VHH binders against B box and SPRY domain-containing protein (Bspry). Designs and how they scored, part 2

Target 1, 197 residues: B box and SPRY domain-containing protein (Bspry), of Mus musculus (Mouse) (q80yw5r259to455)
Amino acid sequence: SPLLTQLWAASVLGSLSGVEEVLIDERTVSPLLHLSEDRRTLTFIAKKSKVCSDEPERFDHWPNALAATAFQTGLHAWIVNVKHSCAYKVGVASDQLPRKGSGNDCRLGHNAFSWVFSRYDQEFCFSHNGYHEPLPLLRCPAQLGMLLDLQAGELVFYEPASGTVLHIHRASFPQVLFPVFAVADQLISIVRGPLAT

## First folded at step 6 (VHH)

Design s16 (from d03m with G103D; framework vhh_lunsekimig_d3)
Fold by ESMFold2-Fast, scan of step 6:
Structure s16 (fold): chain B 197 residues (1-197), chain A 123 residues (1-123)
Amino acid sequence: as target 1 above (197 residues)
Amino acid sequence: EVQLVESGGGVVQPGGSLRLSCAASGFTFSSYAMYWYRQAAGIERELIASIYSGGSTNYVDSVKGRFTISRDNSENTMYLQMNSLRAEDTGLYYCASRDIYEDWTTEYDFDYWGQGTLVTVSS
């Protein structure tokens, strides 16, 4: 049941000793984004960046980026600071997610290869393969946690500060998944793991 | 036709205030996200403040608590109230708009830009 699954997820979150270190894969970063030197912060620059070469791994249209870390089995957790953005998407994507083009096949949440929590203005949504589930949040989260259980087939979105579960999605995931990010307003930052005092 | 017209710039002493206006025409203003950019001498144009159709606002850290962005959809106008102005706030202020109403657009260069209004903070 949804309630039992939520209680299970909350129990797992309460027992975590920290979150994983996740870094952005610079090769994947859209020309609409600037990646910080520590590879944790993505800033939307509203115009295409200059690039000397077009990497095959690089998103060339949508303001997307992938983490360098691939998840294949087990339980994984990471946190993103989203306080500074009113337009972002965070979640996971298959290695099969296309990198080139302006179509829905590269647009996070509009294809079979990505599962994301999104904010646009005052609206919050979970999206996968063109299915969009509005999320009735009473306040804007400053940080978003993600918990991926590949054995159980669950992706959990939560607010670390309060321990509140925001959404749980169940699926038979592909064997290889990457944290995925998109930002279309200001910036988002991956929180260092394990979490410092 | 689409037009964004900035006004309200001028010369003011440190600690002073200015209110910038951006009058929009030729599109459904209420559905657009609206932005204020600043271009200072020697610095690339930076996003200062944003306001979405539903009222969400965002600011660059250097202006938080001093600047307030607002919009009046009935007047098709966006404002930037600038208080406690500093010498480093000097620059050309641009109004910009983007139609991203139904998720994110395919064109991320802004749909419309104004010509800018100059703000000079000097003693």
Scores: ipSAE 0.259, ipTM 0.630, lowest interface PAE 3.7, mean pLDDT 83

Design s17 (from d03m with Y101D E102S; framework vhh_lunsekimig_d3)
Fold by ESMFold2-Fast, scan of step 6:
Structure s17 (fold): chain B 197 residues (1-197), chain A 123 residues (1-123)
Amino acid sequence: as target 1 above (197 residues)
Amino acid sequence: EVQLVESGGGVVQPGGSLRLSCAASGFTFSSYAMYWYRQAAGIERELIASIYSGGSTNYVDSVKGRFTISRDNSENTMYLQMNSLRAEDTGLYYCASRDIDSGWTTEYDFDYWGQGTLVTVSS
C-alpha cells in the first residue's frame, strides 16, 4: 500500500544524518557532456565539440559520467536536481561497466553493470540488464534522491521534498559501486549538502 | 534520405522578433525529438531548445520566456518563435534530430542536421 511504503521510507530516511556530497569524476565524462567547474553539473552538448584525451576511464559514445567516489559498504544518500532535463538517467554502476563503444554494455540500464532511474519525455522507468519497469508517476520530479544500502542490498529512488518512495530495487550488488549519470537534454546537477559552502 | 531545411533567419534590431522554421523529410517526424542549436562566432555550438514527441519542451536558461519551440506533425515542421531579441542571440541556428528513444537505442553517431539559418541582431 502506498501509505505503508511512505511510512517505511520516512522511518528509514529519518535515520539519515543528511545526504552526502558527491562530485563527478572529470576523467569519465563523455565528450557529449560539459562538466561545470564545481564538478556537480553535467550539460548535454549533443555533438562532440572538442577532442577529449583518451583516458581508459572515459566514456566515448553514450552521454555518461561517473561519480569520483566508490561505495563499498554502508549506507549512502545523494540528491540530483533533474528539473532542467527531459532525458536523463541516474543510479549506480559497477566498476566493471565498460567505458568504450556504442554497444549495450555501455548503455545504462541495458547491461548487468548498471541500475538506473530514467526519464525520456513523459515516460519514467527503472532499468537494469535490459529489463525496463515503467513507473506511473503523476508528476515530473524536480529532484531525485537515491539511497543505497549495500549491507541490505537495496537501492531506493525517492522524492526528497515529500519523502515519497518512487521505486525500490533489491539485489546482491557488486563489491564496488559508483553513482552514475547520463544526460541527453539540457542539464542535471548534484545537490550540495545542507552545510556546504 | 533525411533532409532538414531551415528558414526564417535575417537581420533585426534589438527587441525585434523572428520565427524560424525547420522542414523535415525522410523519417517519421512525429516519433522523433527535434532540437534547435545555435553557433555564435568564437563560441561552441549550444542546445537552445528541444521538443519531444510526447509534448515535453526545454530551453537553455538565457532564452526562457523569450523563445518558444513548437511543432506541426501534419506538416513535418518545427518552429522557433524568437521574441525580445538581443545582440547575444546573433548566430547560425541549426535544427537537428537525434534518433533517440527511452532507452537511447539510437544508432551510433546518426545526428540529422540542417545547413543552418543566420540570425543577426544589430542596430
Scores: ipSAE 0.321, ipTM 0.679, lowest interface PAE 2.6, mean pLDDT 82

Design s20 (from d03m with T105S T106L; framework vhh_lunsekimig_d3)
Fold by ESMFold2-Fast, scan of step 6:
Structure s20 (fold): chain B 197 residues (1-197), chain A 123 residues (1-123)
Amino acid sequence: as target 1 above (197 residues)
Amino acid sequence: EVQLVESGGGVVQPGGSLRLSCAASGFTFSSYAMYWYRQAAGIERELIASIYSGGSTNYVDSVKGRFTISRDNSENTMYLQMNSLRAEDTGLYYCASRDIYEGWSLEYDFDYWGQGTLVTVSS
C-alpha cells in the first residue's frame, strides 16, 4: 500500500547516516550547459558552447551530465537543489548510456540505461525506457533527495525537508551506475555533503 | 509565417522601469513555453525569464524581485515588466519560444526567435 511503502522508505532513509558528496564530471557536460568552478552547479545556456572539446565521454546533443562518482554496491544518497529550475531531470544512468546523438538512446528516461525523476512546468514524472509515470505532487520540491540501494534494488526519490517519499522504483540495476543530471531551465545544484568526518 | 516581434525597449535612468512586449503570430501560442533572453556586449546570450503554458515562471537570480514575466494567450503576447533597472540590465532583449508538445522534451535549437529590442540603462 502507498502508506506502508512510505513507512518502509522513511525507516530506510532514517537509518542512513548522512548524504554523499558527489561532483559533476566535467568531461561529460553537454555544450548546452555551463558547469560551475566547484563542479556542483549546472546552468542551462541554450546556445552550444564552442569551448567544449569532443571527448568520447561528452554528451553532444541533450543537456545532460554525469557525476564523477560511480556506484557499484551498497547504499548511496545525494541531494540536488532544484528550486531554481522548471525543467530538469535527475536520477541514475548506466555507464552504457550513449553520449553521442540526438536520438532517444541519449535522452534521459527514453532508453534502458537511465532512470530519472523529471519536472517540466507543473508536471512531474518518473521515466525509464520510454515509460513515463506521472507523479501527482501538490507542490514543487525545492530539493530532491535520491537514495540508491543496490543490494535491495531500489531507487527512492524524496523531499529532504519534509521527509516525504515521492517515488520508489524497484529493479535489478546494472553493476555500474552514475548520478545523472539534465537541466533545460536556469540551474540545478548538488547540495554539499558534510564538510568534516 | 511564424514571427516573434519585440517592442518596448528604450533608454531609461537607473531605478527606472520598462515593459517589454513580444507579439507572436503563426503558431499556437498558448501551447508553447516562452522565454526572454538578454545579450550584453561581450557576454553570451543568457536566459532571463521563462513562462510555461501551465503557469510556471522562473528567473535568473540577478532579476528576481525586479522583473515579472507574464503572458496573455488571448492576445498571443508575452510581457516582461522590468522595475528598478540597473546599468547591468543594459542589453539586447530577445523573446524566444520552444515547442514542447508532450511531456519533457528538449530540442537542440529554439523553435522561434525574435529580432530583439534594445534596453539601455544610463550610467
Scores: ipSAE 0.331, ipTM 0.691, lowest interface PAE 2.6, mean pLDDT 83

Design s23 (from d03m with E107P; framework vhh_lunsekimig_d3)
Fold by ESMFold2-Fast, scan of step 6:
Structure s23 (fold): chain B 197 residues (1-197), chain A 123 residues (1-123)
Amino acid sequence: as target 1 above (197 residues)
Amino acid sequence: EVQLVESGGGVVQPGGSLRLSCAASGFTFSSYAMYWYRQAAGIERELIASIYSGGSTNYVDSVKGRFTISRDNSENTMYLQMNSLRAEDTGLYYCASRDIYEGWTTPYDFDYWGQGTLVTVSS
């Protein structure tokens, strides 16, 4: 279908606001996570043997990380390979998201500063500000695509392989948003960013 | 009282097999996500396999196709079948459990850990 083709094409083109690569900001990475050399793969680790720098930007409790690129305007697309994890969250977060503490203020989907798609076991959910919408998926996606349209005020989660839209959230988003990630089982990785062109 | 007791570790030659068990008591086992972690000499503790109450399983890439995690809720026991063992699989294997409210929690809040069982792969 034309809609499926358009969703796939938008994903392939990647970010339209500067053709920027989406990479994880090492300074934000929780000590429960290992970041790969190419800054695209986050691996969950249960126990720290190496001391991380205590940056103001670094999450110190929840297994979270932010992308290095901020989105302020335009249409942005990125894809995350989630095949290797049964517990993850992906979406966007405001620059106002607190980095320190164990409370809901830093827990993705439980505050006014984060909008995420999550998987836990066989359950899928969209979460924002403590409101959780179950998503009835018939199969586990191997990759998750995200389309952020800041002019239209839309955040779309879709499966790139089929072009299937999994969820659309409409909102007046804050000026600065970052792709945000959490993983509590194995690993997730950003599929080459930006895709194609 | 709550406890996790690992068993099944031992010494095997490369290419051999071992089956690890984790016997749980004192909590509602069927509601908990269960994990196998490995601590090898000189490296951090690594999550090698997970099994969730709803049936999802996952594995670190180095053991995919060789290890199989399973659980028996009637016996309150989790297993790890380890085949085609390699020298790099040597380490202390830990059983861990987590009761995840709202589907999510942090590793800092693991409910229960076992004492570990040693696996040595050597010629």
Scores: ipSAE 0.311, ipTM 0.687, lowest interface PAE 3.0, mean pLDDT 82

Design s24 (from d03m with E107G; framework vhh_lunsekimig_d3)
Fold by ESMFold2-Fast, scan of step 6:
Structure s24 (fold): chain B 197 residues (1-197), chain A 123 residues (1-123)
Amino acid sequence: as target 1 above (197 residues)
Amino acid sequence: EVQLVESGGGVVQPGGSLRLSCAASGFTFSSYAMYWYRQAAGIERELIASIYSGGSTNYVDSVKGRFTISRDNSENTMYLQMNSLRAEDTGLYYCASRDIYEGWTTGYDFDYWGQGTLVTVSS
């Protein structure tokens, strides 16, 4: 269909021309996560790190982290390498997302402040505000692309290698959004772009 | 009563092989994700291999192609076949399990841990 063709073309354009340099904000990184020196790779740690300082920005229970870059207007694209993890969440979160506590208010996809694509085992889902939509994917993506169009009110999840759109969510998003990440198996890495070496 | 019991650790020379076992009891093993963690001296505990109820497996890069995780749901047992062992593989190996959380959550709390089994690679 023409719509699917346009969405595929938009995802390819986003991958080749508009993929941004997104870096993790070290102040937000859960003590269950190790952040690499280049601020692109999050590795799940079995035991809570006791060397992390307790900043107000830091998640203290769930294995979450936010990007350092806030999005307020326009079109934004970023890619995450997820091939090394069977348990992760990626998407966007409002600056209002609580950082402290073990409740659903800090759990990505279970509150009004986060919109995420998740993998657990062989199962994939889009989640927002406690509403979970299973996604019938034929194979596990090695990379996940996100395209956020704040003017159109669209968050698109796609597979960059194939250009396949996996899910589209439409909403009137809050004024300030951050790429958000959670990993509970091995690691995920933010990709500089499909043409970066 | 719930428990995870590891076995199969020991001393082996570089290039050798060991098979670790984790026997589970007291819970519905087949629905749980199962993990092997390693803790080496001076290094934080690391997830080295995982196996999920639906069959997905994952490995840390340093063991890919050398280690194989498997499970036998009829015997409530998980295994780690360790080949081409290196000095860096020395450590305490822990079996761990985590139930699938409601829906698609990536909650990090582990329901059960074993006591650990020591693997020493030395000549």
Scores: ipSAE 0.229, ipTM 0.633, lowest interface PAE 3.3, mean pLDDT 82

Design s25 (from d03m with W104F; framework vhh_lunsekimig_d3)
Fold by ESMFold2-Fast, scan of step 6:
Structure s25 (fold): chain B 197 residues (1-197), chain A 123 residues (1-123)
Amino acid sequence: as target 1 above (197 residues)
Amino acid sequence: EVQLVESGGGVVQPGGSLRLSCAASGFTFSSYAMYWYRQAAGIERELIASIYSGGSTNYVDSVKGRFTISRDNSENTMYLQMNSLRAEDTGLYYCASRDIYEGFTTEYDFDYWGQGTLVTVSS
């Protein structure tokens, strides 16, 4: 029911006055990405930067990055500005997600360790473990909100401005999850602080 | 064999206009996403504009309202119309493509790159 979903979303979002401040872990940032000084903006670049160290946390192929904060229990919410990108993935990943290599085990949505909402061109989908569920969205979201309830086993993707729920995934999640990001067109940015309305 | 051939670069005065072309051959152009990248001296290559097979277009903030990306699938050609050119637009412009079916674009997933065309904005 679209109406019931809208009413539910408004109720949940109305109780969320404190969207968490999430920052990118610069040690994880792919050489295909530039991270801003405030650690909120990821910009896709055409060529790989040279990596001078064998940083075990760093993705070395796919344009991925992880948040610095791990979620282990409770209810968590964060928002990403996606207005400026036609190719991105956002969601959560287990600490078991491999960082090295070009295979699907490191590609977000193609392994058992990542759960992502993605946009490519005019197509949207939710992806986990190589299974891709198309999402029939009529408009491109300018901001994408995520709500993770580790106790209830729910990951919700929503549009903050309208309060519209875009997708709900229910699963028995690993206890340790990180917000995860990938961008392959222009940039995406984590929204600062508490978001009203 | 697959080729992307850029043309239309040159020297232009500030405030002027140029139209870049990227002629594609050897693949099904209409199904591919197409990109314009810019490489300025001493700066990493940056994505300036993108156009997808489904019609989405996107631009880096510094060129919004001044540049227009377009494509002609019948001619297998992509264009970049550049208006109100500024000194900061000087650089080598590259055409790039990838199959939209390959999902998320990475350097590894880029199918084809052109050789570049030089744009110089000088007084």
Scores: ipSAE 0.153, ipTM 0.573, lowest interface PAE 3.9, mean pLDDT 82

Design s26 (from d03m with W104Y; framework vhh_lunsekimig_d3)
Fold by ESMFold2-Fast, scan of step 6:
Structure s26 (fold): chain B 197 residues (1-197), chain A 123 residues (1-123)
Amino acid sequence: as target 1 above (197 residues)
Amino acid sequence: EVQLVESGGGVVQPGGSLRLSCAASGFTFSSYAMYWYRQAAGIERELIASIYSGGSTNYVDSVKGRFTISRDNSENTMYLQMNSLRAEDTGLYYCASRDIYEGYTTEYDFDYWGQGTLVTVSS
């Protein structure tokens, strides 16, 4: 039954919750974002408040940031608290994702280098390479889980508290992937592990 | 010419109330997300409240339950009702807007900013 499948998936993801520590790479953080001291929380700020050094790794236009952890093989899981934001994108990006410029090549979901779940207002979507799949969610998730299986070629978005799978994307992923984040309203934060049910 | 004009700021004692207005002109207001930012002395400008075309609202934790954001699309105006004001609410309040057509097509750059209206909560 779908419920049993979802509970099983949540249990499997729970067993992996201590394996990966995902923290934001502060060198990549857009000047539109503030990164907390623990490197888990990204807060959207006004343009006039941007006080970042200009580094090759840093996004200079879109409110993006990358995790410091690179994934090359295996099974990886992480969770983001999205309760406090009405505008965010979370998922994975290739190391080839351009960092500079205002074009679609740096805009998450609008290029060949990023795969993201997004919320804007009441609309939810999975986006990759300019293709956008609306997701008919009746309620806003408070936490969003991601499971990346590089051997199977699967990226799974799920709601950890309920174990509900929101979307599965299957692809042949590039050799190096990073968790990627964008926030354009309030804040999002990386949490330590999935909720057990 | 696109304009955002804030009004309603002033000096009020702790526990008092103020209602801020942001009057918009020169664009189709109803399609835009609208924001209130605050800049206080000694701290960075912060997003305190947002309101979207579809009705989503969000608030920074320090103002939840005290501030209410609303919009009137027929009047091209956004409001911030501020109740139970505290000394830490003192600051310059800015209206901002961003063009929205669909969630996944929205640009993150702010399109328009107002000049700001000063709120002083003083005993």
Scores: ipSAE 0.139, ipTM 0.546, lowest interface PAE 4.5, mean pLDDT 81

Design s29 (from d03m with S97A; framework vhh_lunsekimig_d3)
Fold by ESMFold2-Fast, scan of step 6:
Structure s29 (fold): chain B 197 residues (1-197), chain A 123 residues (1-123)
Amino acid sequence: as target 1 above (197 residues)
Amino acid sequence: EVQLVESGGGVVQPGGSLRLSCAASGFTFSSYAMYWYRQAAGIERELIASIYSGGSTNYVDSVKGRFTISRDNSENTMYLQMNSLRAEDTGLYYCAARDIYEGWTTEYDFDYWGQGTLVTVSS
């Protein structure tokens, strides 16, 4: 029921008071991306601006990056400003996600290790393990909220300004998950979590 | 032969307007994402505006509300309407094209670049 889902979501958001902001792990950032000094903004630069990194954590082909914080238990929420990008992916990834190579095993949404909401141009979908579910959105979201409930096994994508739930995915998640990001147009920025004041 | 030819640059006073054009030939223009980049003296080239084959547009914050990107697929031409120009808008403006035919790709380098057109905003 839409009403029950909205009431539950509001209750959950209220319980997240004091949750910390998510920051990007600079060691994981693809050479196709620029990370801001505050570690919240990823900008697509389209050109490999550096020689190959020797860091095992760094994505070397796809324009991906991981958050610095891992989630193992409990309820977590974060918001990404996506207003300025027409090509992005946001969601969660297992610590088992490979970092090296151009194959589908590193491509968000095309492997067993990542669960993402994606936009390309006018198309929106939820992707996991090569399965792509089109999302019939009437408007482009300016911000995307993610709620990860590891006890219930739910990943929720929502639009914070309207309170609208865009997609809910239910699964038995791996023991360790990271917020994961990809951007192939302009920029995306992590914003503060949805904290009740 | 593939070519991108920019035109419309010039000298204008602060608060003025200019319209840049990028004429494309030698490829299927309508399927390509098209971009305007700016390079000012002493600073790196930056993405100013983009327009996708499906109609999505994006702008860097400093030009949002002042610049408008558009395309005419029948004329194989992309435009940048620049209003309320500032001294900071001075630079060489380049058009670029990238074939992103279907979703995400493994190659993100630009397929084609123009030679640039100079815009100077001075008092």
Scores: ipSAE 0.062, ipTM 0.471, lowest interface PAE 4.6, mean pLDDT 82

Design s30 (from d03m with S97T; framework vhh_lunsekimig_d3)
Fold by ESMFold2-Fast, scan of step 6:
Structure s30 (fold): chain B 197 residues (1-197), chain A 123 residues (1-123)
Amino acid sequence: as target 1 above (197 residues)
Amino acid sequence: EVQLVESGGGVVQPGGSLRLSCAASGFTFSSYAMYWYRQAAGIERELIASIYSGGSTNYVDSVKGRFTISRDNSENTMYLQMNSLRAEDTGLYYCATRDIYEGWTTEYDFDYWGQGTLVTVSS
C-alpha cells in the first residue's frame, strides 16, 4: 500500500549507514560532455565533436552518461551535487537503453529503459516512458539523493541533508540498472560516500 | 528565446585591426561553445573560430595567428580580435552557438545565428 511504502521508505532512510560512491563510465560519456579526471564531474560543453568515437557504449546525441557500477540486487544509495546546474536529469537506466541516435529511445525519461528526476530552470519532474509527473513547490536542491531497492522494486529521490523524500517510484525493474546522468547547463558531480562501516 | 547580436564591423584599411563583439541572451552563456562564421565575397559561409566553455580555442588555418577568439562570461559576450586584415577577410561575420539542448520544455535549433556584422577591408 502507499502508506506502508511511505513508512518503509522512512525506516530505510533512517537506518541507512552509508551511501555508495559511484564513478562515471568514461566510455559512455556524450561528446557534449567533459568528464573530470576523477570521473565524478560532468560538465556541459555544448559542441558535439564530429570526430567519430564509434564505441558502442557511447551516447552520440543526447548529453548522457552512465555510471560504471551495475546494480543487480540489494539496496543502493548515491548522491549527486546539482547546485551548479539548472538543467539536468539523474536516476537509473537499463543496460538496454540505446546509445545511438537523436530519438526518444535515447532521451532519458522518454523510453521504457530510463527513470529520471529532471530539472529545467525552476521546474522539476519525474519522467519515465514519456510520462512526466510535475513536482511542484520543490526549491532548487543543492544535492539530490537516490535510493534504489531492487528487492522492493522502489526508486526514491530525496534531499540528503534533511532526509526529505521528494518522490517515490515503484516498478518491476529490469535485472540490471545503472545510475544515469544528463546535464545541459554547467555541471553536476557525484558526491563521495562516507567510509565503509 | 536565444538571441545573438553582433557588433564592431566597419571599414578598415589592409593591415588594420577590428574587434567584433557578440552579445548573447536567453541561455546560460558560460556553458555553451561559441563560434564565429563568416561569408566572405566569393566564398561560402565558413567556420573561422570556436571557443569552448572551458576556454579551449580552434581556428581555420587562414586566420590562425591573425585572429583571436575570446569570451567574457560575466558579460555574456564573445569577441573576435582581428589583426593584419586582408581584402579576403571582407564579408559578413556571424556569431553562432550550437547546442543539442535537452528538450525538457523547448528544444533549440542545432545552430542559432546572429544577424551578422559587415567587415570591409578596402584598398
Scores: ipSAE 0.008, ipTM 0.161, lowest interface PAE 8.2, mean pLDDT 78

Design s31 (from d03m with D99P; framework vhh_lunsekimig_d3)
Fold by ESMFold2-Fast, scan of step 6:
Structure s31 (fold): chain B 197 residues (1-197), chain A 123 residues (1-123)
Amino acid sequence: as target 1 above (197 residues)
Amino acid sequence: EVQLVESGGGVVQPGGSLRLSCAASGFTFSSYAMYWYRQAAGIERELIASIYSGGSTNYVDSVKGRFTISRDNSENTMYLQMNSLRAEDTGLYYCASRPIYEGWTTEYDFDYWGQGTLVTVSS
């Protein structure tokens, strides 16, 4: 139930030592995105970089990027500041997510390799493998939290300020998952964890 | 034929105001997200304001509270009201548009760009 879901999420968050230090993998960053020096902020520039290398890790069409840290077991939590963007996707992706091309196989939420919370304008959605679940949010979150429990097979999206659970997805996840990001308006930034110095 | 035509640029003193217009033709304006970009000499083109078909707006921090983006779908026109102008607001202002599909853009490169209108803030 919604109430039990809220209590579960609060219990898990209360038992954590803090959110993790997550950094963007510069090698994966789309030429439509600028990555800050601290590797936490992605800015949509709407202009392809001419110095962007044709590396196998790099997304070459969609404005996507992956975290440098892979998750294989255990409980993981991270927070993204989304206040400044009306068009973004955040969640997790398998290492099998294709990096090249303009098709749905590289488009977050439209393939078997990505699970994302998305905002476009005033519409919010959870998407995986072409399945899109509208989320009727009455308030735009300024920060979005993700909690990944690989033992339980749960990915939770929540609003850190209120503790409100926005969506829970249950699945048998692949062996290796990365936090994944897409920005098509302004910027999003990974919030520094309380354990990060 | 698709066109975006900017107007309203000019020279203004610091603290002054200007209203930019972007007149669109040749496409279904109400189905497109609309944008204002600014380019200063020697600097990359910067997205300063956006307005989506459902009414969401966004601004870079440097203009928030001073600039207001709006649209009139019946007139196929987008506006940028610029108040409390500063020297750093000087630049060539471009309007741009992208189509909307499935609640997310299918194209991240812009479909259409205007030719730009110059705004100069100087004493």
Scores: ipSAE 0.057, ipTM 0.469, lowest interface PAE 5.5, mean pLDDT 82

Design s32 (from d03m with D99G; framework vhh_lunsekimig_d3)
Fold by ESMFold2-Fast, scan of step 6:
Structure s32 (fold): chain B 197 residues (1-197), chain A 123 residues (1-123)
Amino acid sequence: as target 1 above (197 residues)
Amino acid sequence: EVQLVESGGGVVQPGGSLRLSCAASGFTFSSYAMYWYRQAAGIERELIASIYSGGSTNYVDSVKGRFTISRDNSENTMYLQMNSLRAEDTGLYYCASRGIYEGWTTEYDFDYWGQGTLVTVSS
């Protein structure tokens, strides 16, 4: 990452009052995932039958889930603990993201409706609409921060402990976006609480 | 035909050690992530450890530092070295695999499962 980008991230993050409280929408959770009581932890489970009713909002094939909060305007930040997973995707998705089926239209990063940072094994990637940018990370992040600026049209992935920017995507985003999650190994957790003073 | 065969289970006292093996056939083992799951009576099957084709390993918190997962791609075999065993480690241990590539497959692959090997930690 360019030094200028790192300095920009430090400046922007320093102006935030803290990270937002983001909770998973249990209606969207794939039957391949278990959602904790506090709605912050998604655990990948062995082949399991439908977790609850087959609702229109629920992903029925890919191990995906959406946050309960929609972002329409402004600056938003949240952090995910990814230390315990070697296979995950985190980012944002449009309300238009299809929920049913095994095709690319429901596969995060392979459609016009999702923008994600992913890890599979030792490989890191940013993906949107079937375009995949390998990210040459020297170290596996334990926590992954996301900063969404809807006015500026920027989605930033960063390492909270160091303030290091891992990737920036610039685009004209749809009016309604949700944090989106996928887990195919162990678990990921939404970090609660404000940034340390 | 795809087959996963577990071995190495047995009865051991608390603090003891066991090494489990999973022999795979019928697929390109080196391309697949491999997993150890554990199931005890009345409890949902739990992912204990994972190992990926590129070498990443992961463990459920309760076994971290005590269990070590490894693989030998030339022998199509995965191992789980279990040290400092506790009563809570008692259960059926299942070998599993799934062919998930970078970007994850466009079609969710069926999980391949072994029949399980019993581990009993008792005193």
Scores: ipSAE 0.254, ipTM 0.643, lowest interface PAE 3.5, mean pLDDT 82

